VHH binders against DegV domain-containing protein DR_1986. Designs and how they scored, part 4

Target 1, 281 residues: DegV domain-containing protein DR_1986, of Deinococcus radiodurans (q9rsy3)
Amino acid sequence: MSIAIVTDSTSDLTPEHLAALGVTGVPLYVLFEGQLYQDGVQLSARQLVEGVRAGKAIPSTSQPSPAEFAQAYAQALEHADEVLSLHISGQLSGTVGSARLAAQEFGGRVTVVDTHTVTLGLGLQVLRAAELVRAGQSVPQIVQTLERVYPQADLRFTVDTLDFLRLNGRIGGASALLGGLLNIKPLLVVRGGRVDAGGRVRGQKKALADLAEHVRRYVSQHGGARVAFLATVGGEEDRAAVRAQLSDLHFQDMGDHEIGAVVTVHAGPGAVGVALEPLSA

## First folded at step 16 (VHH; from P5 with Y108F)

Design AA3
Fold by ESMFold2, fold request of step 17:
Structure AA3 (fold): chain B 281 residues (1-281), chain A 123 residues (1-123)
Amino acid sequence: as target 1 above (281 residues)
Amino acid sequence: EVKLVESGGGLVQPGGSLRLSCAASGFTFSRYMMGWYRQTPGKQRDLVADITWEGDTKYGDSVKGRFTISRDNTKNTVYLQMNSLKPEDTAVYYCARGSTYYDILKGFDFDHWGQGTQVTVSS
């Protein structure tokens, strides 16, 4: 049977990238100054940061509705026998709950996955799922492969301040890093589907070196890696600096990515990180 | 209305065999994962075996090599062939339907359960 893939905008794969893969992306929303904006459709991360600075308002986010997922599933099932729907961690968003409610309408043809991750942690799973569909694997085989890969996957990043995570209720175990001294940079991971503490270093230069050293260690430990580099608006030079420290290392380059508006509401501008998976499943 | 009805339980001697059946109705059987679980008093339900709609199977360590799960999509029935039964296999056995939700850490959850059938292995 043929399989269509659906994901949400927190995968931080652009609409153009998703279209090239034949993958449907369902946008989440940014709420800003009383208005709802579709992530990556009506509002870019750049527009969000510029709007926040100009308006002095604090944005928030919301999940897609079950009706929006039902529409996406109905459309996908016009061309495919089954849907595989991959989403941001249920510990971070109600998005997977909306998808799950919608899936009930489709007689077992829609499988909804809580990926326990976000941004390019989710994006790498979407890319691997698309590859596995192309290779002719069934939905049960694909989810089993993703399950096998997940314990070896990693998402590691630093933020300019924990304030965005704290104010928007997604700080998780990273609350252990609160009260830092001047120029102490938090390192964060996603563990158990939530943001968690990954350490502290003194200064941005050491934070970027820690990210690069983490990739280097991972490649040594696993004999290779698929590596994506990511940043929110304002972190682009730092993302390039992390990549530059790895110029002598061989890995499968999954590219540079901009973190989208919804995730930026929670991470803040100036964040930088890496997403890692083993080279082979 | 989803309905799962187990049959085939009973009393057997150690080393004996039983075949459990689960008749399913109220849903499109061929599109769902199905499973068998068992429970002894005071303990959590343990996975015995499951089978996907594509026919892939998985088994609990304690039954691997002795039990076989199978399905007949034309009869909407899932089976558990239990061979070389041991006293430790004594339990209530439940048929279960997998949901449309997959947790990447835990696998498919199960959203509907039968009433159970008792299997007793004793001398």
Scores: ipSAE 0.782, ipTM 0.904, lowest interface PAE 0.5, mean pLDDT 92
Fold by ESMFold2, fold request of step 17:
Structure AA3 (fold): chain B 281 residues (1-281), chain A 123 residues (1-123)
Amino acid sequence: as target 1 above (281 residues)
Amino acid sequence: EVKLVESGGGLVQPGGSLRLSCAASGFTFSRYMMGWYRQTPGKQRDLVADITWEGDTKYGDSVKGRFTISRDNTKNTVYLQMNSLKPEDTAVYYCARGSTYYDILKGFDFDHWGQGTQVTVSS
């Protein structure tokens, strides 16, 4: 049977990239200055950061409605037999709940996956799912493969401040890093579908070195990796610095990616990270 | 109304065989994963086997090689062929339907259950 893939905007694959893959992206929303904006359509991450830095308001986010997912599913099923719908962790957002409610209307033709990750952690799963569809795997085979890969997947990052995560209720286990000494940089992971503490170091330079060292260790221990490099607005040069420290290392380069507006509401500007998966499923 | 009705349980000697059936109605059977679970007194239900709508199967370690799950989409029926039965296979066996929600850590959850059928292997 033919399979359409649906994901949400927190995958941080651009609309253009998703369109090239034939994947439907359902936007989440940013609430800013009393108005709702569709992620990556009506508000860019740069516009968001400029507004936040100007002190105009504290933004928040909201999930797509079940009706929006139902519309996406109905349209996808016009040209496919089944839908595979991959979403940000249910521990970080109600998005998967909206998708699940919408899926009830489609008689078992829509499978909704809680991926327990976000940003390019989700994006790498979407890319792998698209590869597996192209290779002729069924929905049950694809989700089994993603389940097999997930324990070896990793998403690591540093943020300029924990304030955005705390104010929006997504700080998770990283709350253990609150109240640190001057110039102490938190190191964060996504573990079990939520943000957790990955340690702390003194200064941004050491935080970037730690990210690079983690990639190096991962490649050594797993015999390879798919690696994506991430930044929110303001972190682009630091993202390049992490990549530069790995110039001697062989890995499958999944590219540089900008973290979109919705995820930026929670991570803040100046964040830098890496997303990792094993080469083979 | 989703209905799952098990049959085929009974008393059997060690080394014997039974075939359980689960007649399903009230939903599009061919689009759902189906499973068999079993429960002994005082314990949680354990997965015995499941089968996807594409025919892929998974088995609990204690039954692998002895039990075979299958489905017939024309009859809306799931089967469990149980060979080389042992006293420790004694349990109530439940038919279950998988939901359309997949948790990447836990797999498909199950949202509907039959009444169960008793399998007793004498000792």
Scores: ipSAE 0.763, ipTM 0.903, lowest interface PAE 0.5, mean pLDDT 92

## First folded at step 19 (VHH; from AA3 with M33L)

Design BB4
Fold by ESMFold2, look of step 20:
Structure BB4 (fold): chain B 281 residues (1-281), chain A 123 residues (1-123)
Amino acid sequence: as target 1 above (281 residues)
Amino acid sequence: EVKLVESGGGLVQPGGSLRLSCAASGFTFSRYLMGWYRQTPGKQRDLVADITWEGDTKYGDSVKGRFTISRDNTKNTVYLQMNSLKPEDTAVYYCARGSTYYDILKGFDFDHWGQGTQVTVSS
């Protein structure tokens, strides 16, 4: 059976990357200045940050509708036998719920997966799913593989301030990091499908070193890794600094990625992180 | 005109409880970070607690576990439930309107304050 993959824009794979993979990306939305903008299509993360800094209205985000997913599924099923639909954690967004509601219309041909992660944590699962489709795996086999990989996957990052997460209601267990000393940088992870505390360090330099050291430990512990490097607008030099600390380490390099507009609303500018998976399931 | 009116202060014995209220008007209350600060003579105002538009709370270290901030967006009111009061909690307590998302990016923090209400814990 032929399998189409659908994901959402919080995977932070660009439309160009998705097109090259033959993957459909359903955009979430940024509500800004009374207008809805499709993430990564109508509004870039850079445009968002500059608009907010210019004193425009407070941004918020919204999930795709069930109707938008149904349209994507109907389109995909015109040339594929099944759809595998991979999405941002249901603990962070109603996107999975919208996808599941839409999937009910398609007689079991659409399988919806809550990946329990976000940004390149989701993006790496999409890339692995695409690889497994090309290798001829069935939907149940692919889902089983992703379920084995997920407990070993990491998404680890630091933000300039916890305020964006707190104000937008996505701080989760990272609230345990509130009340730190001056110049304390939070280390964040995604656990149980939500943002959680990964520790704190004094100063940005030590936060970047912690990210790099985490990659080293992961590679040693797992005998290798697939590694993606992430930043929101303003974190690009720090992302490069993390990568530079790892120039002597061998890993499967999944590239540098910009975190998109929807995730940037919640993480704020100046964030930097790494997404990690084992080489094999 | 932004107004914040505190009530509920008074004299209380150590170990006692007190509930402060702050009635807010003149702005879209549900969109703002709201907070309580306190000030003893000769010192700067210290954060007691704040609460976001989505209900996430933050507490000062000295009150964590004893005080609870809450808000009722239908009544434009923020509350501070103060339990297990200590003489060190004696201060003027101020209700404060905080930032929107936009204000945080511009570096503003709290921009409007009430007149304050005195809390005195004897002994």
Scores: ipSAE 0.000, ipTM 0.325, lowest interface PAE 12.0, mean pLDDT 87
Fold by OpenDDE, look of step 20:
Structure BB4 (fold): chain B 281 residues (1-281), chain A 123 residues (1-123)
Amino acid sequence: as target 1 above (281 residues)
Amino acid sequence: EVKLVESGGGLVQPGGSLRLSCAASGFTFSRYLMGWYRQTPGKQRDLVADITWEGDTKYGDSVKGRFTISRDNTKNTVYLQMNSLKPEDTAVYYCARGSTYYDILKGFDFDHWGQGTQVTVSS
């Protein structure tokens, strides 16, 4: 049984990477200046940040329509027997709902997964799923593997301000970090499919050090790790700084990644983080 | 229309065996996960066992080693062989069709249910 994988643009995997994996990405939307833009196709994260810095209003985001997913599934099923569709947390977006509606039209051939994560948390799941497909695993086997991996996975990041998360209603448990002292940087995690507080430190330097230390601890606890380094526009140097602190550590390097426009709407510019998974489930 | 019809329930003594059957119609049976749940009055419905369209099985902790779920796609039927039955196994047993939605924290969802069959284990 051949399996095609579908995901959404919040995986933050590049079109080139998706193509190399044989994975189809369905873009979410950014409502910016009264117009809808497909994430990463019609609006880049950089364009968004430039607009916001120029004084334009912070945009909102929306999910793909069921029809768009149906089209993706139909196309996939022209060449595959089954579709595995992995998506951003349902607590963060209605995307998985749209996908579920679309899947009903295909007589059980499409499996839709709420991954309860976002950005390269989702991206790493997509990568692992692709590997498992290539290894000849079935859809049930793949999702079971992902289920085992998820509790061991970690997504941690810091932002320059909580204003973006607060404004768009995705702040979740991180609201506990509001009203902080001067130069306090929030340490955030994605837990249970939503943004939560992981702590706070004074100053960016300590925030970056905390990210690096977190990776070290993770590697030590798990005997290794897959590590992806993340940044929104404006966070590239900080991402490099985190990586530099880990130059002596051995792990599977999953690369540097730019967070896309949709996730940037919620995280803001200058965000930096790491996505972690164990080497094996 | 999706239909699930359970059979095979009844009264049995402790240590006895029953075999439940669920006849399915109205959908492509071989493409769906199927499951058995049980419920007692006033309590939550609990997963007993499920089986994927690929034949992978999962069991509740309380029934592992005693119950076996299987399916015959040629007959559009899912079975639950229950051995070494205990009074604690007394419940209404429901056949269910799994949806094609998977929650990474919860597993497969179920979207259709039978009317249920009563299983009573008593001396």
Scores: ipSAE 0.751, ipTM 0.920, lowest interface PAE 0.4, mean pLDDT 94

## First folded at step 20 (VHH)

Design CC1 (from BB4 with T100K)
Fold by ESMFold2, look of step 20:
Structure CC1 (fold): chain B 281 residues (1-281), chain A 123 residues (1-123)
Amino acid sequence: as target 1 above (281 residues)
Amino acid sequence: EVKLVESGGGLVQPGGSLRLSCAASGFTFSRYLMGWYRQTPGKQRDLVADITWEGDTKYGDSVKGRFTISRDNTKNTVYLQMNSLKPEDTAVYYCARGSKYYDILKGFDFDHWGQGTQVTVSS
């Protein structure tokens, strides 16, 4: 049986990467100044940040409709026997709910996964799923493998401010980091599908060192890693600084990634992070 | 409409065997995970076994090595062969269909249930 993979734009994999994998990405939306913009298609993260800095408005986001997923599934099933649909955590977005509703129209041919993660946490799962499809694994085998990998996966990052997470209702357990002395940087993780506290450090330099040390410890503990580096607009130099601190470490390099507009609405500019998985599944 | 009908329950001596059957209709059986759960009064339903549409199986710890789940996609039927039965296996056994929704922390959920069949292992 042939399997098509569908994901959403919060995977933050580029259109070129998705095309090379044969994976369909369904865009979420940014609502900005009364208009809906498709993530990565009609509005870039840079355009969003520039608009917010110009004082235009406070953006929000919304999930794709069930109809948009149904269209993606119908198109995928013209060329595949089954669809595996991988999505941002249901605790962060209604996207998986829209996908689940759409899947009901397809007679059991669409399997929808709540991945309990976001951005390159989701992106790494999509990449692994694509590898497993190419290796000839079935949908049940693929989801079992993703389930086995997930407890060892990690998504860790720092933000310039918790304000974007607070204003958009996705702060989760990171609310425990509210309040602090000047120059205290929050460290965040995604746990159980929600944003959670990963600690606090004094200053950006120590926050970046903590991210790098986390990768180093992970590689030691797991005997290797797949590592993706990510940043929102304004975090690119800091992302490079994290990578530079790891120049002596061997890992499977999953690349540098820009966090897209939808996730940037919630994380804010200047965010930097790493996404990690074990080498073998 | 999805319909699941269990049969094969009954009274059996400790150490004996039973085979449960679940006849399914109203959906494309070959595309769904199927499972057996059991329940004693006042307790949550516990997974006994499940089997994917590709034939992969999973068992609860208390039944491993004693029970075998299987399916026949041409007859839309899932089976549970229960050997070496113990009084602790006494329960109502439910056939269940897995949804096409997978939670990476919890696995497939189950969205349809049969009425159940009683298995009683006499003391």
Scores: ipSAE 0.775, ipTM 0.898, lowest interface PAE 0.6, mean pLDDT 91
Fold by OpenDDE, look of step 20:
Structure CC1 (fold): chain B 281 residues (1-281), chain A 123 residues (1-123)
Amino acid sequence: as target 1 above (281 residues)
Amino acid sequence: EVKLVESGGGLVQPGGSLRLSCAASGFTFSRYLMGWYRQTPGKQRDLVADITWEGDTKYGDSVKGRFTISRDNTKNTVYLQMNSLKPEDTAVYYCARGSKYYDILKGFDFDHWGQGTQVTVSS
């Protein structure tokens, strides 16, 4: 049976990458200055950051409608027997709920997955799923593999401020890091489908070093890793700095990625992080 | 309307065997995961076994090697062959349809249930 993969824009995989994978991305929305914009289609992360820096209010985000997912599924099923739809954590967005509603119209041909992660955490799952589809795996086999990988996966990042997460209500366990001392940088993780505290350090330099050290430890513990490097607008140099610290380390390089507008609304500009997965499940 | 009807339950001696059947209707059977759960009064309902629409099976630890789940898509029926039954296997057994929602932390949930069939293992 042929399988088509659908995901949402919070995977932060580029349209070109999605196209190369044969994956359909459904964009979330940013409500910015009273208007709705499709993530990455009508509003870029850079445009968002420029607006915010210019003094515009921090926007909110919303999920695609069930109708939009239904359309994506209908199109996919013109050429595939089944659809595997992978989405951002239900604790962070109503996206998976919208997808589930849409899936009911297709008589069991669409499987919807809450991946309990975001950005390249989700992106890496999408990539692995695509690989498994190409390898001839079934939907149940694929989701079982993803299930095995998830506990070993790691998404770690630092932000310039917790204000964005706090304002948008996605701060989760990271709220414990509020009220810190001057020049304290939060170390954050996505765990159990929500943002949580991973620690805190003094200064950006130490934060970046912590990210690099985390990758080193991970590689050592797992005998390798898939590593994606992430940054919101303004974090590109820091991302490069993290990568530079790992020049002597061997891992599967999954590339540099820009975090999209929707996730930027929550993480803020200048965020930098890493998404990690084992080489094999 | 989705319907699941269990049969095959009853009283059996320890070491005996039973075969449960669940007849399904109201949906495309071959596209869904099917499962068996069991529950005793006052206790949580536990997964006994499930089988995907591709034929992959999963078993609870307590029944591995003794129970076998299978399906016949031509008959829209899922079966549970229970061998080497123990008093601890006494419970109401429920047939269930798996949802098409997968939680990466929890797996597939189930969205429809049968009325249940009583299995009693006693000397």
Scores: ipSAE 0.831, ipTM 0.924, lowest interface PAE 0.4, mean pLDDT 95

Design CC7 (from BB4 with S30K)
Fold by OpenDDE, look of step 21:
Structure CC7 (fold): chain B 281 residues (1-281), chain A 123 residues (1-123)
Amino acid sequence: as target 1 above (281 residues)
Amino acid sequence: EVKLVESGGGLVQPGGSLRLSCAASGFTFKRYLMGWYRQTPGKQRDLVADITWEGDTKYGDSVKGRFTISRDNTKNTVYLQMNSLKPEDTAVYYCARGSTYYDILKGFDFDHWGQGTQVTVSS
């Protein structure tokens, strides 16, 4: 039984990486300056940030259509027996709904998963799924493994401002951090499929230190970790700073990743974070 | 049209056994998770057991070791062997088809249900 994996562009895995994994990415959309762009295909995160910095209005995002997913599934099923489709939290996007609707046309051959995470939280699940597929596991086994891993996973990040999350309605529990954020940096976590408050600190330096400390604690608690380092455009130096603080720590380095345009719409420029998973499920 | 028809329910003494069957039609049976639920009046419907299209099984805590879910894909039928029945097992048992939607926090969803079959365990 061969399995093809499908995901969406919010996994923030590069096209090259997806290709190497044999995974199909379906792009979400950014409505920017009255025009609809495919995430990472027609609009890069950098282009978005440059536009916003130039004074353009903060864009909105939308999910792929069911038809687009259906097309992806149909293509996948030309060469695979089943499709495993992993997607961004349904609380953050209607993407999984579109995928689910499309899946109905394929007589049970397509399994759609709400991963209740985003960006490299989703990306790491995709990576794990790909590994499990290669290991010969079935779709049910894979999703069960992912289910076990999920509560052990951690996605944390800090942003320059909560304005982006607030404006696009994805602020979730982080709304508790609103108000008087002068020189205060929010510490955010994606938990239960939504953005939540993890705390706040004064200054970027402390925020970055907090991220690093979380990684250290995680590694200590789990006896290791897969660690992905994340940044939106403008956060590259901060990402490097977080990494540098962990130079003495041993973990599985999952690399530096740029957060794509869609997620950048919500996180804003200058965001930096980490996605963590245990080494073993 | 998706149809699920349960059978095998009835009255049994404590310690007795029943075997429920669910005949499925209207879909590619072998590609779907199947499950059994039970419900008593005024209470929520609870998952008893489910079985994936690959044959992986999961059981509610209260029935582990006593109940066995199985399936025959050639007959489009899912079964629930209930042994060592207890009065607290009394309920209407429903066959259900799992959707191919998986919530990482909740598991597989179920999208179709049978009419239910009454199981009564009483001395």
Scores: ipSAE 0.809, ipTM 0.929, lowest interface PAE 0.4, mean pLDDT 95
Fold by ESMFold2, look of step 21:
Structure CC7 (fold): chain B 281 residues (1-281), chain A 123 residues (1-123)
Amino acid sequence: as target 1 above (281 residues)
Amino acid sequence: EVKLVESGGGLVQPGGSLRLSCAASGFTFKRYLMGWYRQTPGKQRDLVADITWEGDTKYGDSVKGRFTISRDNTKNTVYLQMNSLKPEDTAVYYCARGSTYYDILKGFDFDHWGQGTQVTVSS
């Protein structure tokens, strides 16, 4: 039985990367200036940041409809026997709910997974699922593996300001970092499927060092890691600085990635982070 | 000309309450982050509370649970309800205008201040 993988655009795997994997990406939307734009198709993160910096309207985001997922599933099932659908945390978005509603129409052939994460935390799980499909594993076997990986996966980042998360209602437990001293940079994690506090440090240099040290601790604790480096527009030099601090450390390098427009609405420009998984499942 | 005028300060007993008001003029009030800071002699101004254009609030640790910030965009006024006052709350309280959403991207913080109103909690 052949398995098609479907994910959403918050995986932050580019359309080119998804196409190379044979994975379908369903775009979320950015609402900007009264117009809906498909994430990564009709609006890039750079275009979004340029528009926001020009003093235009405050952007927001929305999930794909159940109808859009149903269309993606119907199309995937023309060429596959079943679908594995992997999505941004249900604590951060209604996307997984839309996918589940659509899946009800397909007689059990569509399995929907809440990955409890976002951006390359989701993207790394998509990549692992694709590897397991190529290895001939069944949907239940793949889900079982992802369930073992999820509690050990990590996403850690810093933002220039908490106000994007606060305004858009995704600040979660990171609200404990509000009202900090001058020059305090928040360290954020995804825990229990939502944004949470990961610490606080004085200044950007210390924030980048904290990210690098987190990778070192993770590698030591797990005997290895798959590591992706992330930034929103404006964070690219800082992302490179984090990587440079790890040049002597062995890990499976999953590359540098740009965080897409939907996630950028919530994280703001200038954010930097790392996504981590154990090396073996 | 941006103007912020505080009122409602005064002398109170420990455990008492005060309500501060800040009347704003000279800008499009509803688009701005607004806040209250306080200062004792020889110290820098400390955040007491702020409130966004949509009503989301943030509080300093020492006042959380005791103070409430609110705004009325029809009256161009921001308020600070101060309950369970302690002697350490004694300070000059300043109303402050922050940035719009767009200016936050530039790292712009609070740029205009009122003259302040004295709050004194007797010891």
Scores: ipSAE 0.000, ipTM 0.189, lowest interface PAE 15.0, mean pLDDT 86

